# Designs tried in a protein design chat: VHH binders against Putative NADH dehydrogenase/NAD(P)H nitroreductase. Part 20

Target 1, 191 residues: Putative NADH dehydrogenase/NAD(P)H nitroreductase, of Methanothermobacter thermautotrophicus (o26223)
Amino acid sequence: MKLLWTSQHIKVTVHIDGKVSKMDVLEAIKTRRSIRKYQDREVPEELIDKILDAAMCGPSAVDERPWHFIVVRNREMLEKIPEVHPYGAMVKDAPVAIIVCCDSSLEKIPGFWVQDCSIASQNILLAAHSLGLGAVWTGVYPLEDRVEGIRRLFSIPEHVIPFSVIPLGYPAENPGTRDLFDPDRIHLEKW
Short names: E, the ipSAE of ESMFold2; O, the ipSAE of OpenDDE; V2, 0.75 times the mean of E and O plus 0.25 times the DockQ between their complexes.

## First folded at step 13 (VHH; framework vhh_lunsekimig_d3)

Design v2 (from u1 with S56Y T102W; at its last look DockQ between E and O 0.15; V2 from the best seeds 0.00; counts 0 for: pae E 8.2 > 2, unsure alone 64.5 < 65, SAP .71 > .668, placed apart)
Fold by ESMFold2, look of step 13:
Structure v2 (fold): chain B 191 residues (1-191), chain A 123 residues (1-123)
Amino acid sequence: as target 1 above (191 residues)
Amino acid sequence: EVQLVESGGGVVQPGGSLRLSCAASGFTFSDYALFWYRQAAGIERELIASIYRGGYTYYVDSVKGRFTISRDNSENTMYLQMNSLRAEDTGLYYCAALPSEWDYGLTPKYDYWGQGTLVTVSS
């Protein structure tokens, strides 16, 4: 296992049997874009494993780690997601999607699971980007019709809450880099 | 100065057609998701159609198959082609713009709204 970092840019290099990520963490954060067009190219299971490993590395309220993940590769299931998630139609064109869920029986602090699953979801986006993939976070929670639709489609039990659907694949678009820093959003000592 | 200006509304018979335009300025148009909303009497503004960077579109069931949203990034203009119009389509039509990085399809607080263009469908 090899871990590298610097004083201004935290670089994470992980050597696992297989592909190693070399992207600087600040570069990954700054250059990640929502990708809704994917190549007709399969994503290896090894990369999905690395992405889910990263998803589970995030902090959670009192280390409750309430997240569960459904990996969807089945073409017929991917094609059904837009029927219950109208803004998720690009999912049918993705080689794979990850559904981030909360198991409410794992909650230790009521109501913080949204933050926990948001952290896992963002880690999926960053990990996918660092591995040369593109992804987009499509919202499920708190939209009750989407929550119930996804729950029914994937046989998700009542105590488990689908939070997000994240289609991913090798990108077929390049929207470029944005400069989003806004000093007016920074408040020193007081509002 | 950020502006959205709707145009193309008018009075139309049932079964007729109209094409609405939303001219935009003051932001990088091509990187935004664009939306049409409708406000009928006694009802809050409702989303009816959206178009994202890359051309992906959504429609609510009540307009699906009859309305077509499109964008021309070179003219900074979004369009709504409205065919097979019904009395229920009567209302004020507004355009809105959001950065395309999020995909929640919500009715958030928009800072960028147009003034609206009136569509009246009557016999």
Scores: ipSAE 0.013, ipTM 0.344, lowest interface PAE 8.2, mean pLDDT 84
Fold by OpenDDE, look of step 13:
Structure v2 (fold): chain B 191 residues (1-191), chain A 123 residues (1-123)
Amino acid sequence: as target 1 above (191 residues)
Amino acid sequence: EVQLVESGGGVVQPGGSLRLSCAASGFTFSDYALFWYRQAAGIERELIASIYRGGYTYYVDSVKGRFTISRDNSENTMYLQMNSLRAEDTGLYYCAALPSEWDYGLTPKYDYWGQGTLVTVSS
């Protein structure tokens, strides 16, 4: 069954006064893009708090909530992240980054922490977008070199696994919207 | 065509030294993080060293203090100086480059692998 879904282009209106209208959930999901260019503007702490609150609202396996978050605003540290992250060049230009980590000691079922931290990371992206910020998910795990690089840089203990680095800031680019719906990926009842 | 060509392998006695080279072509070498892997017989390939664009280096514990990774962007070549070699260092050594667009927590897929150079440490 070819579901004829017409992709509605959702226009995100950014107000000149820096206030972004509240997005509904579907709008945030559909219009979110990876943002790698940022304005020379600080992100208020209140927004970071909201983002982190959202990050902790996602489900996790058996409610294990294994995630920890490192909020990085120090310029020296932000500038060092690209040294250990090949795709982290934009981090040096961001006013803030969130490092999502897993505390393995909190795992109740082995292996699900990747999903848990992914959900947390995605919620960070969505929340950021809904608040008028741009962000990008830069993967750390499962690349050992990146994991170790971030670990050393931030003195992360052995039982804690850095998962992602997410720079955030007011966007200085507009990549536009994407139509990612693919009916061929939908199977009814059976493959 | 992208190529990674490893060289410098050979047979050496315990305590000896080797210098491996990885000659790269077909991509912007300076923009990539580079990696040395090795694979011993019957064992999965393992990361042993990496060098990033900014010059930061990583070593697996077993080679720390003995191996030194370096790069020459002008020559598109990566090196691995191996000192104080041990029997357990025996294996096929591979050069790899990670694409810059790798930004997700997925199973690592390197764009490019060399054919490897064999290092044998035996008395």
Scores: ipSAE 0.014, ipTM 0.283, lowest interface PAE 8.0, mean pLDDT 87
ESMFold2 (binder alone), look of step 13: mean pLDDT 78; pTM 0.776

Design v3 (at its last look DockQ between E and O 0.25; V2 from the best seeds 0.00; counts 0 for: pae E 5.7 > 2, grease 24.6 > 24.2, SAP .703 > .668)
Fold by OpenDDE, look of step 13:
Structure v3 (fold): chain B 191 residues (1-191), chain A 124 residues (1-124)
Amino acid sequence: as target 1 above (191 residues)
Amino acid sequence: EVQLVESGGGVVQPGGSLRLSCAASGFTFSDYALFWYRQAAGIERELIASIYRGGYTYYVDSVKGRFTISRDNSENTMYLQMNSLRAEDTGLYYCAALPSETDYGLTPSEYDYWGQGTLVTVSS
């Protein structure tokens, strides 16, 4: 049994058998932070599976579920990602990354795939956090150079659009929590 | 009001050293990713180094081993130690800041927080 430090005053217990103490959904949402520094520690496949399962549980336009996921563990490939995504340099230091993609052939209503893939990406972040991992959403779409870069690097077909690259790992930073509640953004009945 | 003010630029000979500073105000400095850009004459602005909230750093290949980016959250200041300077390092150096949770690996835009720049000239 290991205690993982994920964020300020948040400890996640990881068992040898891969079982972790889970936080509730509100706690996960409220305490999640982008993590860009990772321990030199492998992420068990079981955790990735759980994360991907969560990624596919979100809603989508007319339930089109246009998302695909590329799980990248190969060090050479991870190291190449920053070449096409300079602001994703932390990817090279992550034990694993998930690339979220849209298969346009699965799109039923034009334009909603961005929302669909965003939901999937956010679920990845939340699931990762709840499992004691850190992650960060590095944007690919809609930046053409990144889209094409990731496409070429992973031989992604033309009808599939890379959306985000999400490195994951056991966190090696503690950013703390934020209070983001803003009552001024809440309007009752009318603007 | 958000402000970023660069300083430390100057004229230096090849092989010399400079230390740039970026003093920040008007935002929660500790929760921002910070960036050094530079722009040489006739060339587009380029990212050369970044430091994130947790201290993760990035360097463009051309400055690796020579430049060191750091931050002091207590002083709201970012630094760039530049050693072994080369003529090609000549340019206007800019400081930029992005929110750690909202940048999504984006490059700063004209609407993001930028300083006015400090000029670094490396010449014999």
Scores: ipSAE 0.204, ipTM 0.667, lowest interface PAE 1.9, mean pLDDT 89
Fold by ESMFold2, look of step 13:
Structure v3 (fold): chain B 191 residues (1-191), chain A 124 residues (1-124)
Amino acid sequence: as target 1 above (191 residues)
Amino acid sequence: EVQLVESGGGVVQPGGSLRLSCAASGFTFSDYALFWYRQAAGIERELIASIYRGGYTYYVDSVKGRFTISRDNSENTMYLQMNSLRAEDTGLYYCAALPSETDYGLTPSEYDYWGQGTLVTVSS
């Protein structure tokens, strides 16, 4: 029961078929890797719902929540993304991709939408990982060729800004865990 | 062409020492964090040691105090000094370099760089 709407709206009950993640949040953050190879296996709609729920749980500037999401499963469309995203070749092999967008008409404070959509994008990566999926963030904004290409391909209106394309699927690779901690980046009390 | 080539593996008795090398080419070596991984027969590859650009190092508990990772940026080479070797250290040792995974598709490189591995056998 995630969505309770009034009688003026369609009442919606969302059943997430009981697949409860047991991954600790620090474990998820430390073990998530960019995954660019996927099994030929569909991703259940219920997992996409959980991922998008997580995406929308992020904080946003003055609670503006400027994000919109395009879920792409159509094979023809997935195969076209690399034509407008030069480093998005793996998208054609993914069973699904999520495009994170900013609706600039929802901005309440100018310029913070980039942080807002970055938070949503990272939540997508972590949620996918916690559900046994692999994903990678491929950048769109602020590269104008990519922004215009994705906007054209998906008929995104001028006031909506495509921010990232995130292909995901069951992983077909295991790059392993890395330790990226660098204490030289930590400054106590002052620079 | 990016290459990582391990060397220095061999057969050694328990308590012995080996020094592994990882020679790198095709990228700016000093910009990268480097890693040693180990794979025993029939088991998942495991991280055993890391070294960052600034010289910070990390070791898993099973090798801490016995193994030392180092790098020589002038020779484009990373090393693993392995002392007090045990039978459990037997395996194929790989070096790896930091991939561009978090660059948001801003560079053409989208994969980890791995060496082919060098075999270490610790037996009586």
Scores: ipSAE 0.019, ipTM 0.386, lowest interface PAE 5.7, mean pLDDT 84
ESMFold2 (binder alone), look of step 13: mean pLDDT 78; pTM 0.775

Design v4 (at its last look DockQ between E and O 0.11; V2 from the best seeds 0.00; counts 0 for: pae E 10.6 > 2, placed apart)
Fold by OpenDDE, look of step 13:
Structure v4 (fold): chain B 191 residues (1-191), chain A 124 residues (1-124)
Amino acid sequence: as target 1 above (191 residues)
Amino acid sequence: EVQLVESGGGVVQPGGSLRLSCAASGFTFSDYALFWYRQAAGIERELIASIYRGGYTYYVDSVKGRFTISRDNSENTMYLQMNSLRAEDTGLYYCAAFPSEWDYGLTPSEYDYWGQGTLVTVSS
């Protein structure tokens, strides 16, 4: 039995005048898009703190919370990230980036750290969006070249695994909304 | 059926120019980020240029200032203008399309599209 779902078009109002309109959680989820163009505008530290707070609010396996965050504002370092992360080219144009890492010594159950750091990364994206910022999740793990590249750049110890690089800034693009709902992916009671 | 078809490859002398095209069909072109890869003999495929939905472009250092990537959403076509070609630019050039949200660096899946490639040979 296929449920008839009606797709609601959510209008994303981009407020130009810096007024942080609070999005509800569903609006943030539905309207969030990867943003790869940024304004020449600094992101206040207060917003980064809020984003990081959100990043740490996600669940983790047995509450292991293995995540660490590197906040990068240095222009030289931001410009170096694309050298080891080709899909992170936009990082050089961002005023700030957050690198999400896993401290393997904090793992309680092996392998769940990927989920944990994914949740943290997604919360960063959602929080950023809700605060009027644009962000994009550029994957580092599990690509070894990227992992080691980021590790070297930031002198990350061996027991810590860089997971994602998330550039943030005030958006200089509006990609619109996308409906990703697919009822064919929903199975009732059984496959 | 999803298709990416590259064209414009050929033999050119050093310093010459080529324009590659990638014609896309079977998917919503505007929702995808587009990429040019190349593969030289005995070398792994490498990303050389990308263009995203909003028009943001990326180039590897070796092609900066020489290559220009562009897209025409109305024609479902991506282009690569290649100027000042060098012998080291020789290779099979691939067009790729990834969802606009594709930025995780995951292994390509059925959701990612690749062309068959067009051969570029730069030789004196």
Scores: ipSAE 0.010, ipTM 0.245, lowest interface PAE 9.6, mean pLDDT 86
Fold by ESMFold2, look of step 13:
Structure v4 (fold): chain B 191 residues (1-191), chain A 124 residues (1-124)
Amino acid sequence: as target 1 above (191 residues)
Amino acid sequence: EVQLVESGGGVVQPGGSLRLSCAASGFTFSDYALFWYRQAAGIERELIASIYRGGYTYYVDSVKGRFTISRDNSENTMYLQMNSLRAEDTGLYYCAAFPSEWDYGLTPSEYDYWGQGTLVTVSS
């Protein structure tokens, strides 16, 4: 792996099968959009592996790493998700979805698993984007009916908490970029 | 094709009442958070009331106690009951439907729906 530094940016160079993928970290963060329309095209397993590797690179509270991931490709199962997740309708049209879960037995400090799994979820979105895929985070936790519905559907045990469902695929839409910087949200020294 | 159509605007005396309606077609209204915005001359459009999927409501201070937002999902319609109207309530009233507050990653885009506005004038 060869790391390239510039005066204004950190450029991350990633080796994939001997190829180098170059994308500025700030560019990736600013250009990622929620994608809800996907091409009828399979996502290779090696891309999912890279995305999950990135998910697990996130920091966690006291290094507890409480996350587990369910990779869903089965068409019948993807079509059932909207039955228990009303705002996950696009999941049935995705070639694959990743369910981010917390194994509460791995918690070292109570309650920080939400931040931990949020970090992993965001890393999934950024990694997918960097690989030419589109994704969207659909919320499960803390909505108890969604949590229980997903738990039942995927046989998730009681000590494991489904946090998010992230459908992904090659994008069939391009929403463009936005300038969301708001200086009124920045408070110097005090509120 | 998604459409939101406001109605019920008009000219009203101070202290009077109006009921605005917002009719929707082309999407599942019950899955959306619903909003009323108003725009007075020279001012940016401002949120005044919202109603969420679970029935929770929010009102800005200037209308709290005078306006009531409601929804009828079976008719794909949202309402704003406006009582004790004041001159400062004059403006264009827009309905909006945004994806549920519970779906992370949603941003204003092709999934945010806006009406064209209905004019409310509070004048003698």
Scores: ipSAE 0.000, ipTM 0.176, lowest interface PAE 10.6, mean pLDDT 83
ESMFold2 (binder alone), look of step 13: mean pLDDT 80; pTM 0.794

Design v5 (from u1 with T102Y; at its last look DockQ between E and O 0.46; V2 from the best seeds 0.00; counts 0 for: pae E 8.1 > 2, unsure alone 63.6 < 65)
Fold by ESMFold2, look of step 13:
Structure v5 (fold): chain B 191 residues (1-191), chain A 123 residues (1-123)
Amino acid sequence: as target 1 above (191 residues)
Amino acid sequence: EVQLVESGGGVVQPGGSLRLSCAASGFTFSDYALFWYRQAAGIERELIASIYRGGSTYYVDSVKGRFTISRDNSENTMYLQMNSLRAEDTGLYYCAALPSEYDYGLTPKYDYWGQGTLVTVSS
């Protein structure tokens, strides 16, 4: 019996299978790091669903929501991604990757889909982190060779633009946090 | 002060083998991703192989199965074992190092390059 946790203190219970989150949103934003080394451990489909739900919660220009997501678990396909994206070599070591795409037929206002898909991509990173996973955003758009290579590899139609490839898994590294706050970037009233 | 020094280049006949070394200093070697690039005459530098801190490797199709990249973190040295050399492998070989913590898979402005070591495949 621990007297510290008796009736005069608030007892908190963390429910892993409940809807109780352990991580505050500011903590998630400040502690998220790009993770490029993953454990040999499957990521449950339920966690991918939660991550994609979060991805779709982002704002978009005039609510156009132009995003589509390809979930890649097939080992042979993951191993082929570095052939068209050489700086994404860690993708072949991930148990799963998410490809964020723009369906240009969903655009309501031209030119904002990059912002829309960037928001969705960042939400994937934050949601993965809050669920105990590590991820990294590897760039596809606007690099034409990467765009065409990924489009060909995954049979993505011409009107759909692959934007980013995000490998993810349980982290096998801890890069620590960084202090990036720079008050010289803050301007009061004007530049 | 960051330094990368390639060695092991030379002249070799087609079908031969060569082992390149890249000695590094001035940074925490084990925290970096390491790369071999090749520059043939009149062509831009091309990435040919990479090795990440976790040991993951990547090869372009033209060298896959013939070249092997490796690292020895205790000696701060990266290697490229080149087998079954072809005339098209002739060029200046550079090593490069990038921090593994960068995002987007882009080459940051802080790329560190060696001076290069010449490999000539000729009869």
Scores: ipSAE 0.013, ipTM 0.296, lowest interface PAE 8.1, mean pLDDT 84
Fold by OpenDDE, look of step 13:
Structure v5 (fold): chain B 191 residues (1-191), chain A 123 residues (1-123)
Amino acid sequence: as target 1 above (191 residues)
Amino acid sequence: EVQLVESGGGVVQPGGSLRLSCAASGFTFSDYALFWYRQAAGIERELIASIYRGGSTYYVDSVKGRFTISRDNSENTMYLQMNSLRAEDTGLYYCAALPSEYDYGLTPKYDYWGQGTLVTVSS
């Protein structure tokens, strides 16, 4: 994969009045990057609410909306997450993390909850980015050790499946943007 | 082609120190997360330390306070300073690299692994 890194500086225009300029949806999608380094700065609850609102706006199979969200701000808990998810090291450095879960009792069509929670997770990432935050998707499901680890750590019921852990914060890195368009992946009418 | 070459292993007494190096080539080093694994005889390979693009680090509990992972992007080299070595630290130490775009925090593919350097802590 030849990653053409265009050094386009994500100009997060922070308005002097503390209002984050809104970016359009295409800009958010195209410029979003996984952020794994965060400032020592708290994320306002208002932003988390907006992110969670966005997380719940995605489609789901037959509108089953099986998702639940655990918002984690406790430092001790954040620091424990890497113990059960070693590749989630950055979680301990984030001011907040969202754990996306599936309540299996809400599932109407078997197997689509993964798509539902994926969409919710992606919306979290996009919303965070649009609000001037950085985030990264650390996968929990379908790795059993991570699923059980997160379950145990947060006392998640058996019928609820932790899906992803998404640390969030004001970004302290700028990885640039990527151009991932590949016309060879587009087929017209037939393969 | 991604290439990782570990060095710095050897035989050391308990309480001693070693510094491992991982020389990288064939990729944009600064854009990768880097990992140290180790494998003791008869034991599954374990992640012991990681350092991400932004500098965030992870340490497994058994090495916390003793090991320090670092990277020099200008030299395309990752290091592991190992102090206060113990017999249980004995093993083959592997360097791994993972593109930062490789999301979800998954185990690196085999092609991102080095050949390893042997660390033996023995009295």
Scores: ipSAE 0.615, ipTM 0.830, lowest interface PAE 0.7, mean pLDDT 90
ESMFold2 (binder alone), look of step 13: mean pLDDT 77; pTM 0.769

Design v6 (from u1 with A33E S56Y; at its last look DockQ between E and O 0.52; V2 from the best seeds 0.00; counts 0 for: pae E 5.6 > 2)
Fold by OpenDDE, look of step 13:
Structure v6 (fold): chain B 191 residues (1-191), chain A 123 residues (1-123)
Amino acid sequence: as target 1 above (191 residues)
Amino acid sequence: EVQLVESGGGVVQPGGSLRLSCAASGFTFSDYELFWYRQAAGIERELIASIYRGGYTYYVDSVKGRFTISRDNSENTMYLQMNSLRAEDTGLYYCAALPSETDYGLTPKYDYWGQGTLVTVSS
């Protein structure tokens, strides 16, 4: 057993067989932060597979599951994303990015695909964090310039809507954790 | 209330230097992503530099190698060191701040903006 410390001082236990100990769900949720700086280190395909598996496990409207995922490792393509997404500059320095898309032909009820893809995106973030990676949700939809920019870059057909770009990598920053609990947002029985 | 106040603008000759400052208040500065924009006359406002919470920086190509963005979290201040200034750098410079965990839904329209500081590069 080998202990690996990330830049976030997250303890990652790596087993002899290469398996990584995962955080429990509450730990992952409470300690996750957007990470925009990454180590010069490749992300194993196995971890991406686990993340994508998690991405597809969320609920969706009437179980329509309209999501598709583009996994981007090509450096040239990663470097082009910031050109159409100014707030996604860090994507060019990530070893990998996942583009979450909606196939509108799979939509059963209009408009709920945004929630579906949001759930998928959040699951990507949580799964990544639980595996010792850092990620950030860079919004694409509903900004038309970003949507069309990503569409052109990746030759995404018209019936498929790019929703988010999520760069991933081993963290090279330590933002700490936040306490976001607000009892004033909790109403019992009535407003 | 979130406030951003730009300063340091002025008139400078080509090849000259300026240092802009953006003083921030009303939010947890260390947990925000910070940006410099500029707007030339008759042109849409453009992003020119970013400094994120973790220290990652971004520069638009036209300012790379000439401009340096930095932040001092202890002073709640962001800076833009501008060297080798050119006529095309003339414009109103704005600082903006975005929450680090909510940027996916933000557009320039909803960014926190200052009043701007004017930079004029002329011979």
Scores: ipSAE 0.469, ipTM 0.767, lowest interface PAE 1.1, mean pLDDT 89
Fold by ESMFold2, look of step 13:
Structure v6 (fold): chain B 191 residues (1-191), chain A 123 residues (1-123)
Amino acid sequence: as target 1 above (191 residues)
Amino acid sequence: EVQLVESGGGVVQPGGSLRLSCAASGFTFSDYELFWYRQAAGIERELIASIYRGGYTYYVDSVKGRFTISRDNSENTMYLQMNSLRAEDTGLYYCAALPSETDYGLTPKYDYWGQGTLVTVSS
């Protein structure tokens, strides 16, 4: 069930009920919520491909693009994630999860891969939302016990750092929109 | 003032039951993930149960099947029903709250902690 991505094989166009997804970017950002309950529905491979394409569109430090992605659909593997990631328990009920990793051999400037993988992770969340899916970011790095646990579970090499686990699926909850704007966080001209 | 207050602790014999409560003051639970921690003497706090805003629950193996976590957002209260208590369950029980959108599945500094309620299981 591992996704093999090459430019030779994948020109992805996503169709949802015969219609290309159209969501305004500001709407997607403002309405995305962490979703932890999923329908008993398979997520088509085509949608995962589009989400991963979006993940790789983010900027990276000096264009290092250090990210790798593990797509997990195997039920037994999904059920084992909570054993090494105690706050990732909803993963066992998700039809699919994406593990965002850093390949440290691709790092061109030390210490910025965290920002790079964070950008990719947020793009996964937004792309999933725009396609009618729900997702949640569960943290792995920098918690050493979670990093080692996920690395062992998925046979990840020592030079590759698992960063986040993102379960996703068609949502079975709707927490609604929040108003988080706080004008006291805005500083004009100086702190 | 924003505060979490635990209650319901006490002394109980092995095999007995207690129901703990965690009530919020100055904020509402609706956008928070909620947690129970236990601290035995000389040991760091250990997560024992979690409840997310969507109702999903998590338990460590040592309490699974014996403890039940629940929440009532309209009363700003979380509960821990503890059955079949054992001597090893003795300790201070803390509740904690973390906003859902900063969750990441992390245990950073929680926005709010209680001061604890003591549970003593002794014959």
Scores: ipSAE 0.015, ipTM 0.428, lowest interface PAE 5.6, mean pLDDT 84
ESMFold2 (binder alone), look of step 13: mean pLDDT 79; pTM 0.783

